VH-VL binders against UPF0179 protein Maeo_1037. Designs and how they scored, part 11

Target 1, 145 residues: UPF0179 protein Maeo_1037, of Methanococcus aeolicus (a6uvu3)
Amino acid sequence: MDKRITLIGSKIAKTGNEFIYCGVLEECSECRFKKICHDGLIVGKRYRIVSVRSAKHPCIAYGDGVKVIEVEPSNNFTILIESKKALEGLTLSHSDIQCNNILCKYYNLCHSEGMPEKYKIMELHEKIKCPKGNSLIKATVSTIN
Short names: E, the ipSAE of ESMFold2; O, the ipSAE of ESMFold2 at other seeds; V2, 0.75 times the mean of E and O plus 0.25 times the DockQ between their complexes.

## First folded at step 3 (VH-VL)

Design a7 (from n8 with heavy chain D59Y; framework fv_nezutatug; at its last look DockQ between E and O 0.04; V2 from the best seeds 0.00; counts 0 for: pae O 11.8 > 2, placed apart)
Fold by ESMFold2 at other seeds, look of step 4:
Structure a7 (fold): chain C 145 residues (1-145), chain A 124 residues (1-124), chain B 107 residues (1-107)
Amino acid sequence: as target 1 above (145 residues)
Amino acid sequence: QVQLQESGPGLVKPSQTLSLTCTVSGYSISTGYYWHWIRQHPGKGLEWIGSIFHSGDTYYNPSLKSLVTISADTSKNQFSLKLSSVTAADTAVYYCARDYIGSEWDSPYYMDVWGQGTTVTVSS
Amino acid sequence: DIQMTQSPSSVSASVGDRVTITCKASQGISTYVAWYQQKPGKAPEPLIYDASTLQSGVPSRFSGSGSGTDFTLTISSLQPEDFATYYCQQAYSFPPTFGQGTKLEIK
């Protein structure tokens, strides 16, 4: 297993939670925990919390402190892709759906954060009713990087 | 330089509440980790009483849990111990101490700064 | 809770002697042990953390070793100022727990 030790805000430090690592905050640049919080994590990559230590540590960025967690890469995503590109087993280059309606209930599936440059379609699910008329299908994909 | 200093009465009557305050200088208790109270009975070893995490969570020795309250006043940079219903068995030197936190997630925890101690006698 | 058992309870020794104090944990605690020196009427003072790392200002005649469950504090050549009581403490998990102490006395 490719487990990594890091720290995350105590309020969200729960087994099973996922997060996208967004890099070192400016507030953390001189923090004594900088190495353990950030070393070995890839900016933009999604991680799943697999265990949580109970002790809290002080953190300038989190008022309730942070907890030590073990994480592993979360390589499977659910996204929407254009139906014409969708075939199980295909490898596709990531391309955002051309839609800026941030109030759409599917927005996050069309604009999934942390997507790698390429992905493989593992499973196709149902088509969705796109308010803008796009032909989209829900898919489980896996990172290839 | 970080310094801890205990203060409070040296003599307490049985059944009263013992109140002690630890004043911290040179370091903010809201930035630290755990802040401890430890006591030492005459001629005996060290007994951990309890701790407060810098955010307010408290932890107590199970043998004392129903009798102990630890609190913090971040505006005064102080944390305090109350021990209710004292008896002669509570006569001891009381210390406050800072817990050290390492740079690694699985680092050692130990008391890196101690107060000088304050003697409390519970007279019968 | 993790129990820390020190031995011996008391040591009688002369200046210049080599003294070894042991501490045994009730379960494996890796290297997370601290040692303290306490002189009469004074607070404990840190000597060693992480089993073997000397606190700044501690003379090199003090050394610590051990991993797992068995730990030692060694004073290689005893000096007059070293007569005190010594405590080990596990720093592996909360709550912190201490050994019973070892009193080092002049022979």
Scores: ipSAE 0.006, ipTM 0.501, lowest interface PAE 11.8, mean pLDDT 79
Fold by ESMFold2-Fast, scan of step 3:
Structure a7 (fold): chain C 145 residues (1-145), chain A 124 residues (1-124), chain B 107 residues (1-107)
Amino acid sequence: as target 1 above (145 residues)
Amino acid sequence: QVQLQESGPGLVKPSQTLSLTCTVSGYSISTGYYWHWIRQHPGKGLEWIGSIFHSGDTYYNPSLKSLVTISADTSKNQFSLKLSSVTAADTAVYYCARDYIGSEWDSPYYMDVWGQGTTVTVSS
Amino acid sequence: DIQMTQSPSSVSASVGDRVTITCKASQGISTYVAWYQQKPGKAPEPLIYDASTLQSGVPSRFSGSGSGTDFTLTISSLQPEDFATYYCQQAYSFPPTFGQGTKLEIK
């Protein structure tokens, strides 16, 4: 319901995708769209893309250009959880999965940014056996407070 | 090889606190995942009470949350259940159990080793 | 809480019979179902987890199937030691919940 307009890299500008707003890049001071790109967004807050406009625009911060997107705040995260801890409705304390393989295709879901100290599991998705042999479940989690 | 054994009083008075201990042998409590308490009312089905993860985190059945405390003593290889303000409805056989330790998929909340059970009667 | 409903509540069968016990969840739980066997005066023993994976050491005459809301435990050729009460359990949603049990009795 509380929608905002912003710009994001063309490669990640897809409806349903979520991102954590990280603040104004210094390179964006030269971008003519900086007012649209950063106005009204809160640093560290997660947003969900609800629509994407087709036109690409050049931007110093993104080599593949940017697209105009409409976003709304999101209190939900998609992450990978150890299967032993993954029951819908459980409230967990966030703890890091011990893995430093940054080349793993699951790395960003295992090491999600902006996670609160505690979260509630809202929905379980697919089972994933990681390259190191860990049993993981993809889950939608929600902040509690 | 792995064995679990419940112990505690067979009779508890209404309004008092029920205290049970599960002694684990052949396996270290600190090595496992969850350690569970389950009960069975006379002639009825099974009810999950709560569990403790080897880290010390506890999880309680919401229907019993304010009444239940589970703790672990790794030096004695034991974990314990306290159920406060008991009534006749708490009369049951109480079991302790180990969360599944397997080689294929780490299934949560599947109990692969159970104690023999201890009968608790709540009466005046 | 997710309610697990078992049917029938009791079943009478003879040695050598094929026996089917069903379990229905009040909402979708994927394959997060386990089955246990309990003999009179004894603790429950694990049979099956993840709907269809047999516990090590359990005879191959036992099998599980199902996904979503409907689950089945089958004993292909009943043996004397199989007369017991069987329980299903879900581990999808917290707290884990058990069915009411199905008592398998001699015909």
Scores: ipSAE 0.597, ipTM 0.815, lowest interface PAE 1.3, mean pLDDT 85
Fold by ESMFold2, look of step 4:
Structure a7 (fold): chain C 145 residues (1-145), chain A 124 residues (1-124), chain B 107 residues (1-107)
Amino acid sequence: as target 1 above (145 residues)
Amino acid sequence: QVQLQESGPGLVKPSQTLSLTCTVSGYSISTGYYWHWIRQHPGKGLEWIGSIFHSGDTYYNPSLKSLVTISADTSKNQFSLKLSSVTAADTAVYYCARDYIGSEWDSPYYMDVWGQGTTVTVSS
Amino acid sequence: DIQMTQSPSSVSASVGDRVTITCKASQGISTYVAWYQQKPGKAPEPLIYDASTLQSGVPSRFSGSGSGTDFTLTISSLQPEDFATYYCQQAYSFPPTFGQGTKLEIK
């Protein structure tokens, strides 16, 4: 694994947390840390935090400052899938859950951003209480092609 | 433990290209941030020559920019310095160094590991 | 680029003396200063980072202080092995820059 060094807001800087790198913020364009925060990261790519340094540094974008972190690429997603399709190791063609309730607290798990057409089920988690009565289970999936 | 070792010819004739290589052991240069070349003229202080980020981006001392090229070969875990059209004024000890955030170096831009240095003499 | 100016250029002192070396930055750099010791014929070695934090294995007679533009390295009781040249370096922004060095000669 090709680990990278960057900085992120102190409140988010926890081992195991993931984020999508969205590029250089306008607030950071003149920051002394701009190069270490942003060089070597790919816009739109998901990263997982693998270590966190304890020292805090000032940052215009984060009021509680930032911490140095080490990250690695992550291709894993947490989504909701129909319970009847849910077997670990199974490869599925992705389809969104038929639901337009954008205010649902599970909406983003049913309509995962950036999900490819195919994925492999890596781990099954708890069933969830769907407001519409759908039989859904939370799963960690991995991108394939 | 991380070690850096400079290698290359110790004697170079004027107008030739000085070529040095830094071999890194105990650490992958693809996981570091910046890799530096620094030189020290006889009886004088340290002069930063330039740096390379592992992705290939290079940064040079403005006074040397037209004469210097730094490159990396991640498959060999090496980075290199070429200085063109050398003169006697380029006689110096040349060091390579790592700019890396380790556990005791919690802030960027510190040079935490240095090579032993290699003496280069430019003489007819 | 940020200039780092050291003073004095050289100092002669006796074993047991207190020695202070100063470094001044051309602009504010918070505490982002490192100090290096270079013994004759050898590569520089880290002494202090973040203005005042001693590198592991560095004797406690070394100390650093300062913030903003003015920084000091102090040796509280000089020992024979402290004969060396000392450099400050700003770690605030790229590119890294060094002071001109202070040569410490022990009588």
Scores: ipSAE 0.007, ipTM 0.534, lowest interface PAE 9.3, mean pLDDT 81
ESMFold2 (binder alone), look of step 4: mean pLDDT 88; pTM 0.915

Design c1 (from n8 with heavy chain F53Y I101E S107E; framework fv_nezutatug)
Fold by ESMFold2-Fast, scan of step 3:
Structure c1 (fold): chain C 145 residues (1-145), chain A 124 residues (1-124), chain B 107 residues (1-107)
Amino acid sequence: as target 1 above (145 residues)
Amino acid sequence: QVQLQESGPGLVKPSQTLSLTCTVSGYSISTGYYWHWIRQHPGKGLEWIGSIYHSGDTDYNPSLKSLVTISADTSKNQFSLKLSSVTAADTAVYYCARDYEGSEWDEPYYMDVWGQGTTVTVSS
Amino acid sequence: DIQMTQSPSSVSASVGDRVTITCKASQGISTYVAWYQQKPGKAPEPLIYDASTLQSGVPSRFSGSGSGTDFTLTISSLQPEDFATYYCQQAYSFPPTFGQGTKLEIK
């Protein structure tokens, strides 16, 4: 059985979502799911959620609880990049966009944590209209390590 | 308002390095867009050579491999092209160009403003 | 690299004619295509970007259409100043590539 299973906050436990595995939280030392949380995952590596189990479980680290998810390593992930830098096949160095609008529906795509220093644009998607006036395009990128 | 002007030698000997400069007026190179070099061989279409972003990041046409270098001098408002080990095949009109600048959407790799072009002949 | 192929390589037309020039990409490029006009001895001038958006100042007789692999530039009523070579260019994938050009000549 080579499935990779872990627990993640219920609000973000959706098929297709990606995250960087950060290891076992200190607050989870007494958690009944501790072994599941870190079984077979590599700290600092990006994973994609391939399925979500329906039951919500209490977790001391997440007030809204957690769900069991199945994951696979992610070679590709979705971010927003400046349209003037957006050309399929182009290799870019990561640069954070300066923005304080944490309520923006695009915030997580603009401020993706755990970005590698360099990534390659694999596919361009739709252009988005930024409330701050930035010209941005949604892109699928991959690490080039 | 914005004007681009290429300058450099019109005649270059084989195996030498071709050096061209683009002088930008009415606009600062330091603003956040790409600056391009394009060439056109006699009787042929346009070929993109490479570009430089205001941060100094460069992109070069893979077909030219290690032969091309693009640099910028923001204090002079200029950017330059060096093409090493030239041959007769490098005979062309060379253009510099600005990437499109729009109010609502930046359109990457759309050439908005072009220089008039400079003819380079590679001959002994 | 994405190859851009223009058809026809040349076309002869008269003032007042409707002229259509096509451009085909070797793979899907969404709407990331631009059109340029080049008159003899001059630099290319941008006409259209993002397949159908007219550059500021370009006469309304010029229009662009298409998505995916097939793109068209149309001149609805040809004027004397329109006799030139036209180029398409993809901006979807690195490196950007141009079509071979279509020469529009006086009949």
Scores: ipSAE 0.000, ipTM 0.507, lowest interface PAE 18.3, mean pLDDT 80

Design c2 (from n8 with heavy chain D59Y I101T, light chain Y32W; framework fv_nezutatug)
Fold by ESMFold2-Fast, scan of step 3:
Structure c2 (fold): chain C 145 residues (1-145), chain A 124 residues (1-124), chain B 107 residues (1-107)
Amino acid sequence: as target 1 above (145 residues)
Amino acid sequence: QVQLQESGPGLVKPSQTLSLTCTVSGYSISTGYYWHWIRQHPGKGLEWIGSIFHSGDTYYNPSLKSLVTISADTSKNQFSLKLSSVTAADTAVYYCARDYTGSEWDSPYYMDVWGQGTTVTVSS
Amino acid sequence: DIQMTQSPSSVSASVGDRVTITCKASQGISTWVAWYQQKPGKAPEPLIYDASTLQSGVPSRFSGSGSGTDFTLTISSLQPEDFATYYCQQAYSFPPTFGQGTKLEIK
């Protein structure tokens, strides 16, 4: 399995914890750790922390600072799915949502990088209001096999 | 006004393939979400068989396994059901139905328009 | 599969009565429950979706409630045209499943 190094808030930097990569924060644009913190991670994908380094580092996004962690990809992604397709246990084929609004804060969850051809819906979360009127649900999905 | 109408043979012999077609009028199959097949055994409740999404993706009830094939012909505004290797247990009224397309797209697998149903008897 | 169990299986009531039909899911399904009415010899008609939202055109004497595993369909002031079998359905988990039905007979 591929391991990656990244940074996360000190309070949640514990071996075994999982998190969803949500993309680059505006506050991190001028951060010297930007390459380590954000490069090589897939938006919407879940990662599991496999080790935590002891040193704390300051970060604009986290009041208690950040720690360097090693992560491995989980089989799970967090994505936005059309409500009509959102049934727990349903296996879907990846399809592009017809939307070109690249400035939307949900754009990357609607157009997730690295999605497999097929995935299974594991858990349904909150409904999302779409500026274009699409009815969307945030869901945790798993790669098949 | 949207209308759905089932058609196909009312009598099928055991081990043969049951073939039914649903003709849709007043609404384009390509603009909806799911198009469903549901059946009702004599004196019993409803069983969802499967559906086809307007993209062509199909979803089948796992209890019917590989016996079910659903297809769509958007040029004829029809979708069809084939159920292979039928037995007497497949005797039922078969319905086609449209998935709800109101403003609340949050109701998947809620069927708001139904055909009148067609009776299929599996007997020698 | 999620099992949907309705109670009672049949009920007889007089015009003007309040009738309650219950539906129990074998697992939590949030509010993803629909109700249908089927009159003898006819196709099912949609009544309620998302546990409590009435289908357009359905009389206000019909109401739905519930969340999680326990759901209820209520008919206040029963009318002669309400003679029918009622079905609940879940669409939380694939495949969608129906209850066995509750037959309502008008005395």
Scores: ipSAE 0.366, ipTM 0.717, lowest interface PAE 2.6, mean pLDDT 83

Design c3 (from n8 with heavy chain F53Y T58E, light chain S30R; framework fv_nezutatug)
Fold by ESMFold2-Fast, scan of step 3:
Structure c3 (fold): chain C 145 residues (1-145), chain A 124 residues (1-124), chain B 107 residues (1-107)
Amino acid sequence: as target 1 above (145 residues)
Amino acid sequence: QVQLQESGPGLVKPSQTLSLTCTVSGYSISTGYYWHWIRQHPGKGLEWIGSIYHSGDEDYNPSLKSLVTISADTSKNQFSLKLSSVTAADTAVYYCARDYIGSEWDSPYYMDVWGQGTTVTVSS
Amino acid sequence: DIQMTQSPSSVSASVGDRVTITCKASQGIRTYVAWYQQKPGKAPEPLIYDASTLQSGVPSRFSGSGSGTDFTLTISSLQPEDFATYYCQQAYSFPPTFGQGTKLEIK
């Protein structure tokens, strides 16, 4: 239940949006908001925006400025997994689907960033046959301890 | 022709560890999906114990999780069950089974090939 | 856990009869159900998976139907070798669970 405050680009500062924290940019070395923007966040971890404050603030990394947001660690996210591995409630070790087609509309779901070593399948959605012929299913998964 | 065969002691004393091995012939466990252990108490229905994916991922029935370990040895084409601290309630026929391989679109945890079963009695 | 309840617990029938066995899930499981046949002293043998897909080699007199919570196994014309115990199993939610079984007995 621990919430954190940070800053993110105004255009993407919407309740429900998620992002992977990628670390401190060198442009932020002179920023007055550096501590708020990046302090307490874990590199590679996914966060979900819980609330957005209305005021915009100037930021060298974002031309349209930033907004103060409240985030929580995202324990649930959507990925594609092989149908034959997918059972609701099952715990799986993360393994990337071997594919180099970065132009595929499913690429980000097959190669999700910030995946833990193990995850639990919370809900199964629609089945998908990818351009390479893999039989996949969309799943909502959760991190475990 | 794919065959699964259970082996292990037919009699185990209370509080000891039951160890069973499933030998797979005619099919490589590394080319399959899940490999299962199921048991059947005398005169009763079927109870799923646990499974292992050939890469090493293990899943156990929550009712048995603290007592069960499943492992696989792909070089011997075998997978094994260890059940610790057995009691008379663990007396059952134990089966190993292969996850259904008919289609990539199929769900996991349908069992298409079963061993003949091995009877285990827990008695002093 | 999802509970699978079979009905009836036993049924008596004659060769040539149409027999139906039902299975109810305690919550929606889509079509993620399998049926197995077990003869005395033998391992269970798969009959149907995904509610209605017949296993290769299983006689066409066997059929399955249903979705959600209610499922049925039908034997259109009972043969002597069909006297056995039948089990349904859900593969929707971990852990997989079996029904208590329906014993099909000669009348």
Scores: ipSAE 0.513, ipTM 0.774, lowest interface PAE 1.9, mean pLDDT 84

Design c4 (from n8 with heavy chain I101Y S107E, light chain F94Y; framework fv_nezutatug)
Fold by ESMFold2-Fast, scan of step 3:
Structure c4 (fold): chain C 145 residues (1-145), chain A 124 residues (1-124), chain B 107 residues (1-107)
Amino acid sequence: as target 1 above (145 residues)
Amino acid sequence: QVQLQESGPGLVKPSQTLSLTCTVSGYSISTGYYWHWIRQHPGKGLEWIGSIFHSGDTDYNPSLKSLVTISADTSKNQFSLKLSSVTAADTAVYYCARDYYGSEWDEPYYMDVWGQGTTVTVSS
Amino acid sequence: DIQMTQSPSSVSASVGDRVTITCKASQGISTYVAWYQQKPGKAPEPLIYDASTLQSGVPSRFSGSGSGTDFTLTISSLQPEDFATYYCQQAYSYPPTFGQGTKLEIK
């Protein structure tokens, strides 16, 4: 358990969300949080957000600002997939669901930032009642090297 | 040197809207992270009212419900508080404050520069 | 909301005394606590942030400590200008909340 503090765009800074760390942006050279951004995260590695601080900070790269988050390395994560494609052990290519309802409580599970292009379905959970009418099921998936 | 100065009426009638302005000198309001309004009822402690983030986004104390509006005018280097439907319970000293910039580990909501305060009495 | 409770509500002390004021959060707030000093008729002045970091220009006789739920402000050798009301504040979660204040009076 190596929890780390970093910064991420405020709209995706939610407990349970995952992302792949891509390195620091060149515009951040004068940012007062530069030390946090350069500190201990491995480029290309997936992290899960375990805690979000409430305050927003300005960021040139993110118009809605950034928030301080605590992260842990992650190999398994939860997403929503179309029920007709849901079979344990199946490897899927990630396909974005065409939906812009950012107020939906399931939005982050449908539109997780930094999702790998391929993943393996490890376990299927409950079906979700989608406000848009899509037939979706919650699944635990694993990244594929 | 950074200075904040509150201005507004010292007396407001019940049910009216209280309007206060904070004028900032020696520092540009657009470069600050958060700008806060805090009040203090007679003989009581401090109560956070709300803040405005440098982008214009606002946060308000939930206990004040929808009664509060905070706005900024960067051309005048000012930010303002409007508190609607005031009652005697809104009688207080009102302060504006700047959030601290600090180091890379600092969190917001640390008020490092305060105005002198302005006394507001709500009375008929 | 996180509730901040200070103890004592008031304390009487003499110049040269060591004074301690405590602040308890209703839930864990790590080190995200600040302390302010307010003299009669004046605005609060910042003393400490991140539980133990002194604001620039604050005398070294002031110190802060604590993490989680329990925090302490200490004045190692009280001076005449230190008689004031002291407030703690959590900066961990929205909305920020203050303690009720501790009034430090001349004995």
Scores: ipSAE 0.008, ipTM 0.499, lowest interface PAE 8.9, mean pLDDT 80

Design t1 (from n8, 73 letters changed; framework fv_barzolvolimab)
Fold by ESMFold2-Fast, scan of step 3:
Structure t1 (fold): chain C 145 residues (1-145), chain A 124 residues (1-124), chain B 107 residues (1-107)
Amino acid sequence: as target 1 above (145 residues)
Amino acid sequence: QVQLVQSGAEVKKPGASVKLSCKASGYTFTSYYINWVRQAPGKGLEWIARIFPSGGDTYYNEKFKGRATLTADKSTSTAYMQLSSLRSEDTAVYFCARDYIGSEWDSPYYMDVWGQGTTVTVSS
Amino acid sequence: DIVMTQSPSSLSASVGDRVTITCKASQGISTYVAWYQQKPGKAPKALIYDASTLQSGVPDRFTGSGSGTDFTLTISSLQPEDFADYFCQQAYSFPPTFGGGTKVEIK
């Protein structure tokens, strides 16, 4: 019910598609669409496209341009969890990985904003070898009711 | 002071082309779309096309594709619309207008600043 | 294209009257509606965007409302400078399209 307007690549701008918001690129700092494109979105959170406008707009990140879309939060998040705790269908209590390496490309998936206290593992993806020795797996998780 | 100033009236014969100008001042010209909208005498408004001046990207109403050509000169902050193969039905006042983007519900289709209009008369 | 149907095409009113103009979209457009005022021989002037948000400098006697397919522009107490043509515009889908206009004339 928290619907928002944003911009996404024209090729993936289709009603029903979901995507994970990955944050602002440095190239976006001077874009006049930065506010509409990025404000109110949470890094690592999954959004579902509920409508697509037909016009294309120029974008440095997408060679074929972007379209205005209306999105709503999906009940799903993409996070990294310890492999030993990862089993599809399992309900877990959330805890962030203890790590201060902000230069790690997985940092945002280990320190997800907006995570609920409890979540259910919906799907498991690729395994990730952490530079700090943690055995992690990428997972799609959902809020529980 | 933000404003758009358009070129003067044109009288053309059927089959001719016309090129209209729209000079922007008081804001960063390259950061906003410029729309072109026409109004036939005593009739409503009809959207033709728009251009994003920074990259020159253009978007046309299907009705005007192939006849309308939008360009922009960043050095003079001026947008242009050329309309070819003129017909009597093209007799209208042509406006340029800037996209509005100033609220948390910003949309690329709202038009907040308008030029004064250029009258184009197509007659034989 | 989305068709915007505006009613009435014209109305006569006196200073101090409450005036209501309606606009109907051929499909759902959420709140993506703008309203413009146009005086004879002049360019349109933006009044309202996002169905109900007033443009800076527009008097608060102008009110926009509605969502989905039905939208309304209301002038709570008509002033002499308000006699003009009014147009709605959808900003939801390309190409943007306008209503046919409403002429507000002096009674």
Scores: ipSAE 0.000, ipTM 0.498, lowest interface PAE 13.0, mean pLDDT 79

Design t2 (framework fv_daclizumab)
Fold by ESMFold2-Fast, scan of step 3:
Parts: structure tokens; sequence; C-alpha cells
Structure t2 (fold): chain C 145 residues (1-145), chain A 124 residues (1-124), chain B 106 residues (1-106)
């Protein structure tokens, strides 16, 4: 219901796609689209694209250009969880995987910012073995309201 | 070596409660979930819930969330399941079963060792 | 909830027969376990993750399948194998069991 209009790279501007807003780039300080592209978005919050306009616009942040999109806040996150604990439809309490390897390519999925105390597993994706030997699975999870 | 021993059969009146025990031996109690599964006379198996004895976290089948309460006592290596407001439909054999919870383990709800079962009969 | 349907519900067999039991899931699943239960006894885990034999289970038992269709096969039935067999999915919460297949003496 809290729909917003913004701009995003044309290659990812598809209805149903989700993204995490990462904040204002330094290059955007002089961009004419700064007010549309960044205003009203919350850093770290996930958004879902609900409509895409056909026109393509040039952008300093995206060499392929951008399109106008309508978004709504998403309560969905993509994270890694222990395979042993993962069933679709299960509600879990969030517990960080104990790991200090900030250089690991999976670090952000294991230590997702803004995770609520409890979440529901919506969809299971690929399994992965981490460098520490944990059996993990990528999952789309939803916050509980 | 590894063994789960359950309490004996119970005969209860409608409206009462019953608490079934499951004593574990031969392994590290806190390294395995303890599941509870029921089987009504002549019927198949139905999953009730589990407890992680390390910390006491529980999960329940929605069907049993208002009926069953699962607890564990680490000092005695014993898991318990209490059934409240008993009705004739609760007459069944109740089993406990263990499931390894290590992060390296891939198979969920893998119940490799089972208790012998406890018959709970609800009759007037 | 995922519904698990076993076929047949009952079969009559003789020692030495090849026995096949099927289990159908209402939706595609990846984790599936098989249990054996003898009258008056607790279930015993036979196969986990569709095809992996539990330690100590005789090699005459095998499991196969993926998606929605799974099978348990006993290549040469022994007297000790007359029992009821149950499949269990562990993909979607809550875990659910099939209704059981009773293998009885012909």
Amino acid sequence: as target 1 above (145 residues)
Amino acid sequence: QVQLVQSGAEVKKPGSSVKVSCKASGYTFTSYYMHWVRQAPGQGLEWIGYINPSGGDTEYNQKFKDKATITADESTNTAYMELSSLRSEDTAVYYCARDYIGSEWDSPYYMDVWGQGTLVTVSS
Amino acid sequence: DIQMTQSPSTLSASVGDRVTITCSASSSITYMHWYQQKPGKAPKLLIYDASTLQSGVPARFSGSGSGTEFTLTISSLQPDDFATYYCQQAYSFPPTFGQGTKVEVK
C-alpha cells in the first residue's frame, strides 16, 4: 500500500524484481534525478517493483540507463540459514551464524542487516557449503507483522 | 547403546491431562532435537512437535499447538510432553524420537532412534 | 500441508518376492524418509534423503525417486520384512507421513 516512484537500472527494471536500497552515491550529488531516485527510500530496506515505464533515461550510476519504476516496501529478505533448520513455511527465530570472516562472499547473506527477531521461510533456493563447513541453504524469508 | 525409554501406559478420564516422559541415554542429549509423534489405534503416524534441549526452543504442528506442551530437563536427560483437556480422540501411542541438529548435517527431521511408545487411553 | 499418498495400502507377498511401494507428494519435495514398523513396535528408520540406506539396514532395501514420485523396493523379501512401511516428507512444515503400506504374508 505505501507505493513510491523511483528510478533503477534498466536491466533490472522488471515487475516482481526486488532490491535493497543502498543509499546515495557521491556521483548523485549533481544528478537531476536525485530527488526522484533517492528521496523517500530507506537505506537497507527491501523494495519490490510493481510497475515499469517503457522510457529509458541516461544515468551516471548506470551505464545502461534507468527506467521509472513504481515500488512498494517488501518484508522479504534473502539470507543463508542452516539446512537442518529449513522447511518452507516454518517460522524461525533469527540467530546470526557465528562467523567473523568479513571477506567471505556469503558474509552479507549470513549477517543480513535489519533482520527481525522472527521470520517465516517463504522459499528455499540453492544449498551451499561454507568455508567453515556449515551446511547452508539460501532462502527467501518474510518478516512477521 | 543409544536408547530412549518412555514412561508406562496411562488411562485417563476426559478433561484430565497427562505428562509422558522420554529418558535419553548413550548420547549427548543437547546435540539432538527430540520429536514427538502420535499413532492412533489402527492409524498412521502424525508429527506433533519438537524441542531443542539446548535452550528449550520448541516447534509445534498447528493441529497440536493448543493440546501439547513439550519440555526438557537437561539435568536428567529427559524430555516431556504434556497433553491437556484430554478427549477420546487423543487415545493413541505417543513416541519420542531423536534428530541430529549439527550445522554440518543436511537431512532435516531425520528420526533415527525412537522410544518404545506410550499408550494413552482416554475413556470414561 | 503436503499430502503424502502411498500405494498400495496393503500387499500380499511371499518370501523371495520383489516388493515395490510408491509414495506420491502433492507438491515437489527434496527430502523424503522411509520407516518400517512391526506390530507393537516403534518405527525404524530405513532410508533417508530418498535413497541413502540407514546404517545397519540390509542391502535388499533401496529407495529412489525425486520431485513428487518416490519408491521403496525390497529386492528379495525376507520373513523379517513383513511390516508396515511409511514415507515422510521433510521439505515443507509441518513434516507429514504417508498413510502406510502393509506388507503381509500371502
Scores: ipSAE 0.154, ipTM 0.678, lowest interface PAE 5.1, mean pLDDT 83

